# Miniprotein binders against Phosphatase IMPL1, chloroplastic (IMPL1), part 12

Target 1, 311 residues: Phosphatase IMPL1, chloroplastic (IMPL1), of Arabidopsis thaliana (Mouse-ear cress) (q94f00)
Amino acid sequence: VLSEVSDQTRYPRIGAKTTGTISPAHLLEVVELAAKTGAEVVMEAVNKPRNITYKGLSDLVTDTDKASEAAILEVVKKNFSDHLILGEEGGIIGDSSSDYLWCIDPLDGTTNFAHGYPSFAVSVGVLYRGNPAAASVVEFVGGPMCWNTRTFSATAGGGALCNGQKIHVSKTDAVERALLITGFGYEHDDAWSTNMELFKEFTDVSRGVRRLGAAAVDMCHVALGIAESYWEYRLKPWDMAAGVLIVEEAGGAVTRMDGGKFSVFDRSVLVSNGVLHPKLLERIAPATENLKSKGIDFSLWFKPEDYHTEL
Below, E stands for the ipSAE of ESMFold2; O stands for the ipSAE of OpenDDE; V2 stands for 0.75 times the mean of E and O plus 0.25 times the DockQ between their complexes.

## First folded at step 8 (miniprotein)

Design V10 (from V6 with W18Y W69R; at its last look DockQ between E and O 0.66; V2 from the best seeds 0.00; counts 0 for: pae E 2.8 > 1.5)
Fold by ESMFold2, look of step 8:
Structure V10 (fold): chain B 311 residues (1-311), chain A 80 residues (1-80)
Amino acid sequence: as target 1 above (311 residues)
Amino acid sequence: MTPEELLRQAQELMERAYYLDRQGDYEEALELYKEAIELLLQALRLETDPKERRYIERRIELYMERAERLKEIIEEMKRQ
């Protein structure tokens, strides 16, 4: 007997309908190579003697971040010299007429990296006309004396993989049995305060809520099926572009925290195993609507001015 | 063949293998991944630039992961 997969179309898909003139296979190869190349820079850094001063540690983070980004850019430009690139450190590069926009986080979880806490990653996503087309995240695991990596990847319509093996979100159908994840930005504004209350409330009704410190890693853990959901306000395109596609291609659901259709230029994200998405929104969506009523800006941000989208 | 020609030919095989994999033609896909890996190994033997050698090595690793997964699928299909 072969089991049928669940219908996961309850929420609009966020991945691209096509990869355009570049095949899914080619995009997948380049996102994986780019992420792995950046991860080699990060791996070299974690194996060096650590500087215990704040200044020395801050320099290590900055140097590693920039070197990882440079390595990623070299791979992307070797394969696609005219694509647009949006990076946390380097801004906008490339031809504004390109349908392809690369969203790069060369070191997601910089605080964890600085402390040697094993929850950080390299995250590379490429959009086709505003929608995720291919993605790869290289996650660091193990920690001091035991560093290792695993590679998540996806193409729109192609499914999600970890180290070449197909992965799927969990089938947990009750919040009281769910392991949840969230994160907090550095601004202690109304969005931050609201999410602290969501954190508190969900610890009452679930198996627990984790605050791990790396958005791309958190989304990959949902895609892997070891956690049921992740949400956060105020993320940037490079924080989200890869992880959201990986969750969707693993059979999960992706929305804004108000329940609306997600784009990588939005200011909030909720990902889940799908089955739990409506129940999570019962609390999360009203909280987000209350933030909007207080004047918190949820308009699109970081979208390059001339980049053509189908959003 | 030059390393550049070997890399281009390996990519053509990889794209075909990916398509066959998506259609469920796992045995054909596996054979094309094996052929692509052989071309990448030839390119690696000819390449002297350390950055290019590491790039080729990463491609080999990726294709090997896909090939190993296909072998697992094919073996699972053979059992009752």
Scores: ipSAE 0.429, ipTM 0.803, lowest interface PAE 2.8, mean pLDDT 89
Fold by ESMFold2-Fast, scan of step 10:
Structure V10 (fold): chain B 311 residues (1-311), chain A 80 residues (1-80)
Amino acid sequence: as target 1 above (311 residues)
Amino acid sequence: MTPEELLRQAQELMERAYYLDRQGDYEEALELYKEAIELLLQALRLETDPKERRYIERRIELYMERAERLKEIIEEMKRQ
């Protein structure tokens, strides 16, 4: 059955059990409107000329990122003026006492966007008391001459949709038949080296490991069932908040890379189709424990100081 | 009705449609989405501000996306 494939009862669910005074339907509409509005800004920029100079590309990325963020913020504030918002690089806006925290990535996959490579997204998630409540990701597909979008959404307990259609993780039950995804941080330290070793090991035993460069897209591909797993060290809350809920609501499993209960403020994530999760952890968890023994910090990060959580 | 009243009523209908949809009551959910879309179209015809018009258009697009999928599900159910 699908619930057995997802193995949801084996791993703690991360989605919010309640959304307080605001209905899941209302939160869903606003995350979708916010992501859609940001995506319209990004879509206007996808066919703009790419300068060959570093400065010209950086200006286009920065301008697009800021315009997308402003558009998203306007939608959120129009509907919920008293909510707390966490943007890229840890910028905090709004009421620190709010139970609702919006985690916004206005342009996930900036390197891909800069090059016109079709793997980037707008990602908007909202947490209730630290737990994902609603999410939307607008993925950019096609690339030059044929740009289009795919829209993902989810609410805690409400399931996951892609372009309005219910989606579910794959039923693949063997690593040797799996397509896996990972990503790498910009700093080449012990975590980077460890994940390169995992990349090599999993490449040898699976159908392959992809490195596409946009965490929200990668997680949505697991939710859609076109890949079996995604893992990465040192992701920030805005990288993960939407995608993890979409995976869980599509029937997948979400944990830290040591197998522990995940929160959006953790520094590692492993998402999968559920049934493969224990097999993936067999290799990933020992590697992650070894990093802890070497002094790599896995404490929570980017949680706003006054934000109350039920983690 | 004012545009704001139309938008508020559309919101209420959408929320009811959402819960029926999640319970598998697809035919009843579809009718409520259609009613919500009609109210949004009425609000759009009255609205003159370009930014507000685009906001209403985005809401219509979201409701229509789910309504079209519900039509497909209902058609498949009828074949079985």
Scores: ipSAE 0.731, ipTM 0.916, lowest interface PAE 1.3, mean pLDDT 90
Fold by OpenDDE base, look of step 8:
Structure V10 (fold): chain B 311 residues (1-311), chain A 80 residues (1-80)
Amino acid sequence: as target 1 above (311 residues)
Amino acid sequence: MTPEELLRQAQELMERAYYLDRQGDYEEALELYKEAIELLLQALRLETDPKERRYIERRIELYMERAERLKEIIEEMKRQ
């Protein structure tokens, strides 16, 4: 009986092989507490009257991001004073000799938040020697007059959870039956143009491509099995660190958009339900290789200096 | 016991409960989460700092959510 090598073995796993000296349970508790603490700050802000002025909205976003990050950092530092932190707003904080790197997005989907459009999230991931070890994403759902949250979490080798319930990627094996997701950065260059063409091609052949506007949420929707794939260029480590682990632990696949082994410091990501991953790469990989041939930089970025990695 | 000692003991019980949950020992995991919550409630009664109190409350909420999930799993297993 040839054991059907589960589709999970086709791509290198991105999750940490070990969590080092700290237990997966302890890491999971702290990432969940940190993400929930940030989410309380965001929930207070989402219920505030939004000033219709552009400046008033920009100030509300900036104040909410900073207050959420400060609250998350307080929880992390209380539990692990020596860990390295990479935050969107705060930059690099802590000891570079630490094997642990916290990647924190205090408010993923700032445009959605500003407009009161669902969804946006608080995203907290911790790496052990550059590989995701534990993750939590608190997604804000519903919208005005019906704001609620759902919490995604995972540990390396632990499975993925949504509101404590075990989740799995979909079993959809045809692109024609798939709901796909992508995002677009603010730079309208060759990478943006290439992804617009991919968006067009996949809109033509699939049930549709969503452009939600929050990378961590988009990955969690793949992990939940309500979408089959997500891809984007030039995400930061804090945009990806939690979501990629949650997808992998839900039984999905994670690669670069060229199909190479993924690191959270890469400038491209493709996540999927695993089954569709080869079919997606048939279109995405040639487009990404064409960008590389034009001299677009896909080198690792936002990796802290002196941070030790087993990538 | 100090609040810090109670928090440490609750952490040890939580870690054990997490491994038991993964092994499918849901009933034993549930009891350890209940014991951990009781220790956190004792810590909360002794803690006077408002920030530390809110941190303990968040841990209680987290363990209660895990305990409720385990109750649902146990009830589903009893119906099969």
Scores: ipSAE 0.571, ipTM 0.866, lowest interface PAE 0.9, mean pLDDT 93
ESMFold2 (binder alone), look of step 8: mean pLDDT 86; pTM 0.824

Design V11 (from V6 with D21N R66M W69R; at its last look DockQ between E and O 0.69; V2 from the best seeds 0.00; counts 0 for: pae E 2.4 > 1.5)
Fold by OpenDDE base, look of step 8:
Structure V11 (fold): chain B 311 residues (1-311), chain A 80 residues (1-80)
Amino acid sequence: as target 1 above (311 residues)
Amino acid sequence: MTPEELLRQAQELMERAWYLNRQGDYEEALELYKEAIELLLQALRLETDPKERRYIERRIELYMEMAERLKEIIEEMKRQ
């Protein structure tokens, strides 16, 4: 009986092998509490009148991001005063000698939030020696007059949950039956152009490509099994740290867009249901290698100095 | 007991509940979350600092949400 090597064994796991001295349950509790605390701040802001002026909208986004991050940081520092933190707004805070690095996006999908368009999220991931150990993403769903949230969470080797229920990636094995997701950065360079061509090609051969505009949400939708894949160039560690663990623990695959072993400090990510991952790489990997050949930088970025990693 | 001791005991119960939930022991996990909430409510009655009170309230809300999720799972299992 050839043991069906589960598709999970085909790519290197990105999740931490251990959570160190802190239990997975304790890490998860603080991650969930931190994400929920940030989400309370965002929920209060989402119901505020949107000023019609560009400046008033920009101020609301900036104020909400900062207030959400401050609330998350307060929870993390209260529980783990010695942990290192990498936040979108706050930068690097804490002791670089810590094995634990918190990657915090206080408001993923700021454009969606600004417009009141669903979805956006609060994303909190904690790394142990550079590998994701625990994660929570609070997604805002519905939109104006019907705002609600759903919470995704995972621990390394613990499985992925949505609203406390175990979730799994889809079993869709054909690209022509898949719903795919991608994102685009603000720089309209060669990487943007390459991803526009990938968007065109996959729109032609699949049931469609969504461009939702929140990386952590997009990954959680793959983990939930309502989409088969997500890919993007030049995401930051805080955009990816929670979502990649949630996908892997839902039974999905995580790589670089060239098919290489993924780190949260990489400048490309491909997540999928695992089954489609090779078929996606047949198109995505050559396109990414072409960018490398043009001298586009794919080196690790936003890795804190002196942070110890077992990558 | 001090608020800090109550918080520590609630944490220990939550950790056990998390492992039980992972094993599929949902009923026992639910009871431990209820006990943890009771300890947190006791801590809240003793805590006078507004910041610490807000922190305890958020933990209570988190554990209540977990308890409600477990109730839903248990009810769904009884319907199968």
Scores: ipSAE 0.162, ipTM 0.640, lowest interface PAE 1.9, mean pLDDT 91
Fold by ESMFold2, look of step 8:
Structure V11 (fold): chain B 311 residues (1-311), chain A 80 residues (1-80)
Amino acid sequence: as target 1 above (311 residues)
Amino acid sequence: MTPEELLRQAQELMERAWYLNRQGDYEEALELYKEAIELLLQALRLETDPKERRYIERRIELYMEMAERLKEIIEEMKRQ
């Protein structure tokens, strides 16, 4: 007799088995300090004028991104001078022989930041030999006249926290009662079209599908239990590294959208509260396999060439 | 004692407090966080570089958040 399998036994864990020679406590402290330091830079910018030229707004976003990244790098280098760093703005820095790779998104949700729409974050994850070992996401909430933050964090095997409190994914066990989230990239190719159809179909069968505009925030909302799932094609390692560990450590499931074992260097991600994961894959996995049959590239990307991984 | 040495000692106390917290030894963990915060306050008093002062202040804030959480846990346990 076939029965539902719990998410704890069905999907391979994606977090590191150990944090190596650096203790989980130390690694967690530095990832949180780094994310909060970047978020301080972003907070200084949240009330700057947005009713300006398009060029001026683009410069505000770019300057904030670069300043946040620089602040994050200072914290990481102060604590770990030889670690390898992969940042959205600065590319690859550090010693390629390091087992530790920091994946940094100094401002996740740049369109939302530009508009003052309250869904963006600073996302900092560190991998140990290719697997997430510690993570922090500082989420901006409230919006104009009411800006605030909350800090998500996790270590592999250590659970997930929000503002120091343990968090867990929702217990929702039916898609018709689920609140779902997705996102869309800038390129309107076959992956984009496929996801538009997934969006349409899931709005028919769930409580709704949100398109909020910040991948790290979306994953933290799944980990917090206020949404049941998030999926997206074509995210970069710095968009995903922190959020996926936070979801897994909150008791959720993480896979590629074809259902395969997730790597931070993959081109698709599905996170969920776990119990819904097989039901979501019933529709999402065939759609993803169809994209592969059309020749859409799902090979690993943005992995530094000399970075050593276990998987 | 240099700010660097004070920061290192505070990190060692924080690490011990973190493990005690995971073991459920909340009162002992809280006392170690308080000691770590005192060392960070000493480092802050000695530090004049604005960037280094922000770094120390952020560490104090993190440790205070954990200490506050531990106080809440201890209080909840007393209401049982």
Scores: ipSAE 0.531, ipTM 0.856, lowest interface PAE 2.4, mean pLDDT 90
ESMFold2 (binder alone), look of step 8: mean pLDDT 85; pTM 0.823

Design V12 (from V6 with L62F; at its last look DockQ between E and O 0.05; V2 from the best seeds 0.00; counts 0 for: pae O 8.9 > 1.5, placed apart)
Fold by ESMFold2, look of step 8:
Structure V12 (fold): chain B 311 residues (1-311), chain A 80 residues (1-80)
Amino acid sequence: as target 1 above (311 residues)
Amino acid sequence: MTPEELLRQAQELMERAWYLDRQGDYEEALELYKEAIELLLQALRLETDPKERRYIERRIEFYMERAEWLKEIIEEMKRQ
């Protein structure tokens, strides 16, 4: 066995220490089956017409989201009828006394899906007492005339996989050689303005900053080692729960954008290959502290009432 | 065996295989994944509901994907 002290990171781990009464193997299988079942719904929709009215396109997106979520829920409930579920489209479902909370994004990157732009995914994460325990993201690639998928998965302590093969973050150790990713919310608020300035600054010092439009995909690209970092303000738990575990299990680092310990219910995320994390925080953390000094709220959000956590 | 009994036994083998896989005992893990796949194929042969058949097929795909990578890992280890 190689003995590098990789789990002695500068930043606290965010994955669960145990999967409770459900084995890691069982939880991993169900999370991947759920994500793949949702992705089958999305795959059926990728070639439907898009040269229609705005309302017709909006309905296609909404119908696909809801059908994907329903397919995902069917798998989860078949295996775990009492688990708590937090979905982008369906809200809170299940037994609030459950230690298990499923965070489901049935279609991450809806604008890209609507345009047929090949950066969107199905993202399913399950938390144990507030910490990610297992995750799967099914990424759509190729685009019109050549749609395909690849499946990322992880369980806490089990490593990260893409299509069954172990993956690792990159070893890039200089920002000047890094490919970076960020995203922007639709509201042009103070967090948006701050991130526009970060985008400008990092474009000047790196190999480039991509704005691809799907948070789960962006984090999986970091885990795969084809990008070095991803950051964004004001994502929801279902946008982040799966991707953050996949990055951590691929050997990456996960924090809030102020450098603090990340929770799925936080309002900012920075993931990276680990080596670059301190250098990225040199600029990102002060910008985030400035937002906090202006009264922007970074407290936990979307945490279900009465859901027990050990955050 | 019923489809339900075959699926239960496949789950047991998968959990043992996963543990061995995580420990680096890849040859033994591979054999257990292959046994789980054989049980799932038997369950698929008995199942008539199209939705249940598709669910079993996805489980087979899950095991096959990891088993094929384990074969490559084991082959690479033998070359050294």
Scores: ipSAE 0.343, ipTM 0.777, lowest interface PAE 3.6, mean pLDDT 89
Fold by OpenDDE base, look of step 8:
Structure V12 (fold): chain B 311 residues (1-311), chain A 80 residues (1-80)
Amino acid sequence: as target 1 above (311 residues)
Amino acid sequence: MTPEELLRQAQELMERAWYLDRQGDYEEALELYKEAIELLLQALRLETDPKERRYIERRIEFYMERAEWLKEIIEEMKRQ
């Protein structure tokens, strides 16, 4: 029984229709170089002794984040001095008149990094007029005494790659056969409580829900086809910009958790292998609409002022 | 047509094909993927920059693989 053609068509593409005046190949080259350069800084830090003191650990994280971001920013500014940048640590840098916005997470999964727990990543995405145009995520894998990396990359309409090999989302069409992923923010409010109930419900009906702790990594695992879906509330643009493009270019679907058209400036994301997307929304969308009805803010956030978007 | 114009037209076809593919309009999606691949192949013939050529080649490979998967789906649907 070919399951009813999943209503995947209801979901507009999030990737940029054009990369403007800069070729997708040139954007990809700089995005990959930027992410790898940040990852070299992180790799030097993973082998440093973790001071058991809370302060020493916090200082190591902060120093690594800042050093990684500085290295990424140097690459971006050297190649594209006029582009706008939105970094986790540095905030908004550059000319707001640029059609290009770089969304940079220099260390996604800081808690995992702090504990030496796999995985965490460097995440670099570039938007053209608000839509992801190119992306690279360098995932740290293995753990203590066996640290390694793998590099995910994509361009809008160019497909997704892992270590230069083409990747695809899984073909799993049943939730009871799926491995799902979610995350939780630090605010234990109504959105957190709602996602805890979703976590419980999906843990009951699926093969399991992972809580890995790095949004860009989680999305790359969906793109790689080793997980079927990831969702989370209140991610920032730098958490999502690279991973959502990599999922879409791997053949996946990307929406808001209410099933609406996704922007990297949204406060909810659902990514999947596409085939499961409607079945996931049957549970996730009503829960998200209930939060909206309670007055939880789902307006766009962290969008730079005067940044031109064709969303 | 310039390589840039061919790539733009190919992208428009691919977006429409992707939409139809997701609807289960696999036959129409497959046709649009084929047309887009032809435009990409034309762009590749005109492109001299090695980096741009590599980008176009990766796009062709991506959509060719999708087109082959759609053929398999269409054949299976005809057997049911």
Scores: ipSAE 0.012, ipTM 0.198, lowest interface PAE 8.9, mean pLDDT 90
ESMFold2 (binder alone), look of step 8: mean pLDDT 85; pTM 0.808

Design V7 (from V1 with K8R E19Y F55Y S76E; at its last look DockQ between E and O 0.01; V2 from the best seeds 0.00; counts 0 for: pae E 11.4 > 1.5, placed apart)
Fold by ESMFold2, look of step 8:
Structure V7 (fold): chain B 311 residues (1-311), chain A 80 residues (1-80)
Amino acid sequence: as target 1 above (311 residues)
Amino acid sequence: MTPEELLRQAQELMERAFYLDRQGDYEEALELYKEAIELLLQALRLETDPKERRYIERRIELYMERAERLKEIIEEMKRQ
């Protein structure tokens, strides 16, 4: 028989126990520099015209994404020439014997970037033997005529910061007072349909559910305490690696959507302020189990074959 | 027993049920889903707030759907 445990200990930690041979401070410095350098590239592009051809807009997004990735890679390679790198645009690069894997999203929220809608970011996470060790997300805020950034960061065991100030998840303890966030992929499959029902249901019982369109930003908003939870199916490692560590280090909880122990290589995530996590799982977990029973597999994905993990 | 106490007891059963379901211990998970549904039905009978009633009803619907799926899985396992 299992006994009730505190909200802070109900769910296994997902962050690394150690940063290995590289100190937490050094790893944090490089991950922040990488994310900020990518964000400088994105900032140069935020005021470019959007009233152009569809092809021209698609090229702007693609060119910005590639340039941001290249800038991030240059920082990582200059500091850690042998680390593995997993980028959305560049695939897998580096020495497969490395314990360190960088998960890079050079432009999280590409549709929002294309429209100038102020919910997109540069997201850089570093895994040590499969677990998040350090993270930085540079969020774009304000929008046209008012663009600015703020920088989220964390190291495993070191807490979470926004612009150098320590942050913590909210204390909201009832779903009816919660502001929630979710996202949808573009495929209208069974996972999409299930999440549409979860979206509908949670709008009935919460303060509201947002669909903002940038996974790393959504998780940073939970860490900042301005939203209570974020969930999504069918994410990839670069969507999640930084944000999940930032939430955990802000005092939040991180699981798979079935309530199981989260890995960056899973294809679903639920993050929350912790105290709400069990109440959210009461609806989310059985819906997820029903999806799995229909043959939808949320097990490990995008893990490099030779990358050694503790998973 | 208050609706709050019934909901707390249902939550404890459901945490155990989720664990068993993840482990593939479907027969035991099914029994805990059924027990939790019974507690939620009792809570619904006592609850008057429309939002809280809707919350309870939705949980019952989800747990019943999962329980029915588990019955199918268990029957398939017995056939094999």
Scores: ipSAE 0.000, ipTM 0.445, lowest interface PAE 11.4, mean pLDDT 87
Fold by OpenDDE base, look of step 8:
Structure V7 (fold): chain B 311 residues (1-311), chain A 80 residues (1-80)
Amino acid sequence: as target 1 above (311 residues)
Amino acid sequence: MTPEELLRQAQELMERAFYLDRQGDYEEALELYKEAIELLLQALRLETDPKERRYIERRIELYMERAERLKEIIEEMKRQ
């Protein structure tokens, strides 16, 4: 009986092999508390009157990001005063000798938040020696007059949850039956142009490509099984650290867009339900290799100096 | 007991409950979450700082959500 090697063994796992001296349960508790605490700040702000002026909207986003991050940092520092933190707004904080790195996006999908468009999220991931160990994403859903949240969480080897219920990636094995997701950065360069061509090609052959505008949410939708894949260039570690673990623990696959082993410090990500991953790479990998051949930088970025990694 | 001691004991119970849940020992995990919530409620009665109180309330909410999930699993298993 050839044991069906589960599709999960086809790509290197990105999750931490161990959580070190801190238990997975304790890490998960603090990650969930931190994300929920940030989400309370965002929930208060989402119901505030949005000033029609560009400046008033920009100020509301900036104030909400900073207030959410400050609330998350208070929870992390209370529990783990010596851990290293990489926040979108605050930068690098703490002791670089720590094996633990917290990657915090206090408000993923700032454009969506600004417009009151669903969805956006609070994203908190913790790495052990550069590999995701625990994650929580609080997604804001519904929109004006019906705002609600759902919470995604995972631990390395512990599975993925949505509102405490175990979730799994879809079993869809055909691209023509798949709903795909992608994102676009603000720089309209060769990487943007390449991803626009990928968007066109996959729109032609699939049931559609969504452009939601929140990377952590997009990954959680793959983990939930309502979408089959997500890919994007030039995401930051805080955009990816939580979502990639949640996808992997939901039974999905995570790689670079060239099909190489993924790190949260990479400048490309492809997540999928695992089954479609090879078929997606048939198109995405050549396009990414072409960008490399043009001299586009795909080196690791936003890795803290002196942070120890077992990548 | 101080609020800090109660929080520590609740943490120990939660960690044990988490591992029992992963092993499929849902009934025992549920009881440990209930005990942890009781300790947190005791801590909340003793805590006077508004920030610390809100932190304890968030932990209670988290453990209640986990306990409710376990009740649903146990009820589903009894119907099979």
Scores: ipSAE 0.463, ipTM 0.814, lowest interface PAE 1.2, mean pLDDT 93
ESMFold2 (binder alone), look of step 8: mean pLDDT 86; pTM 0.820

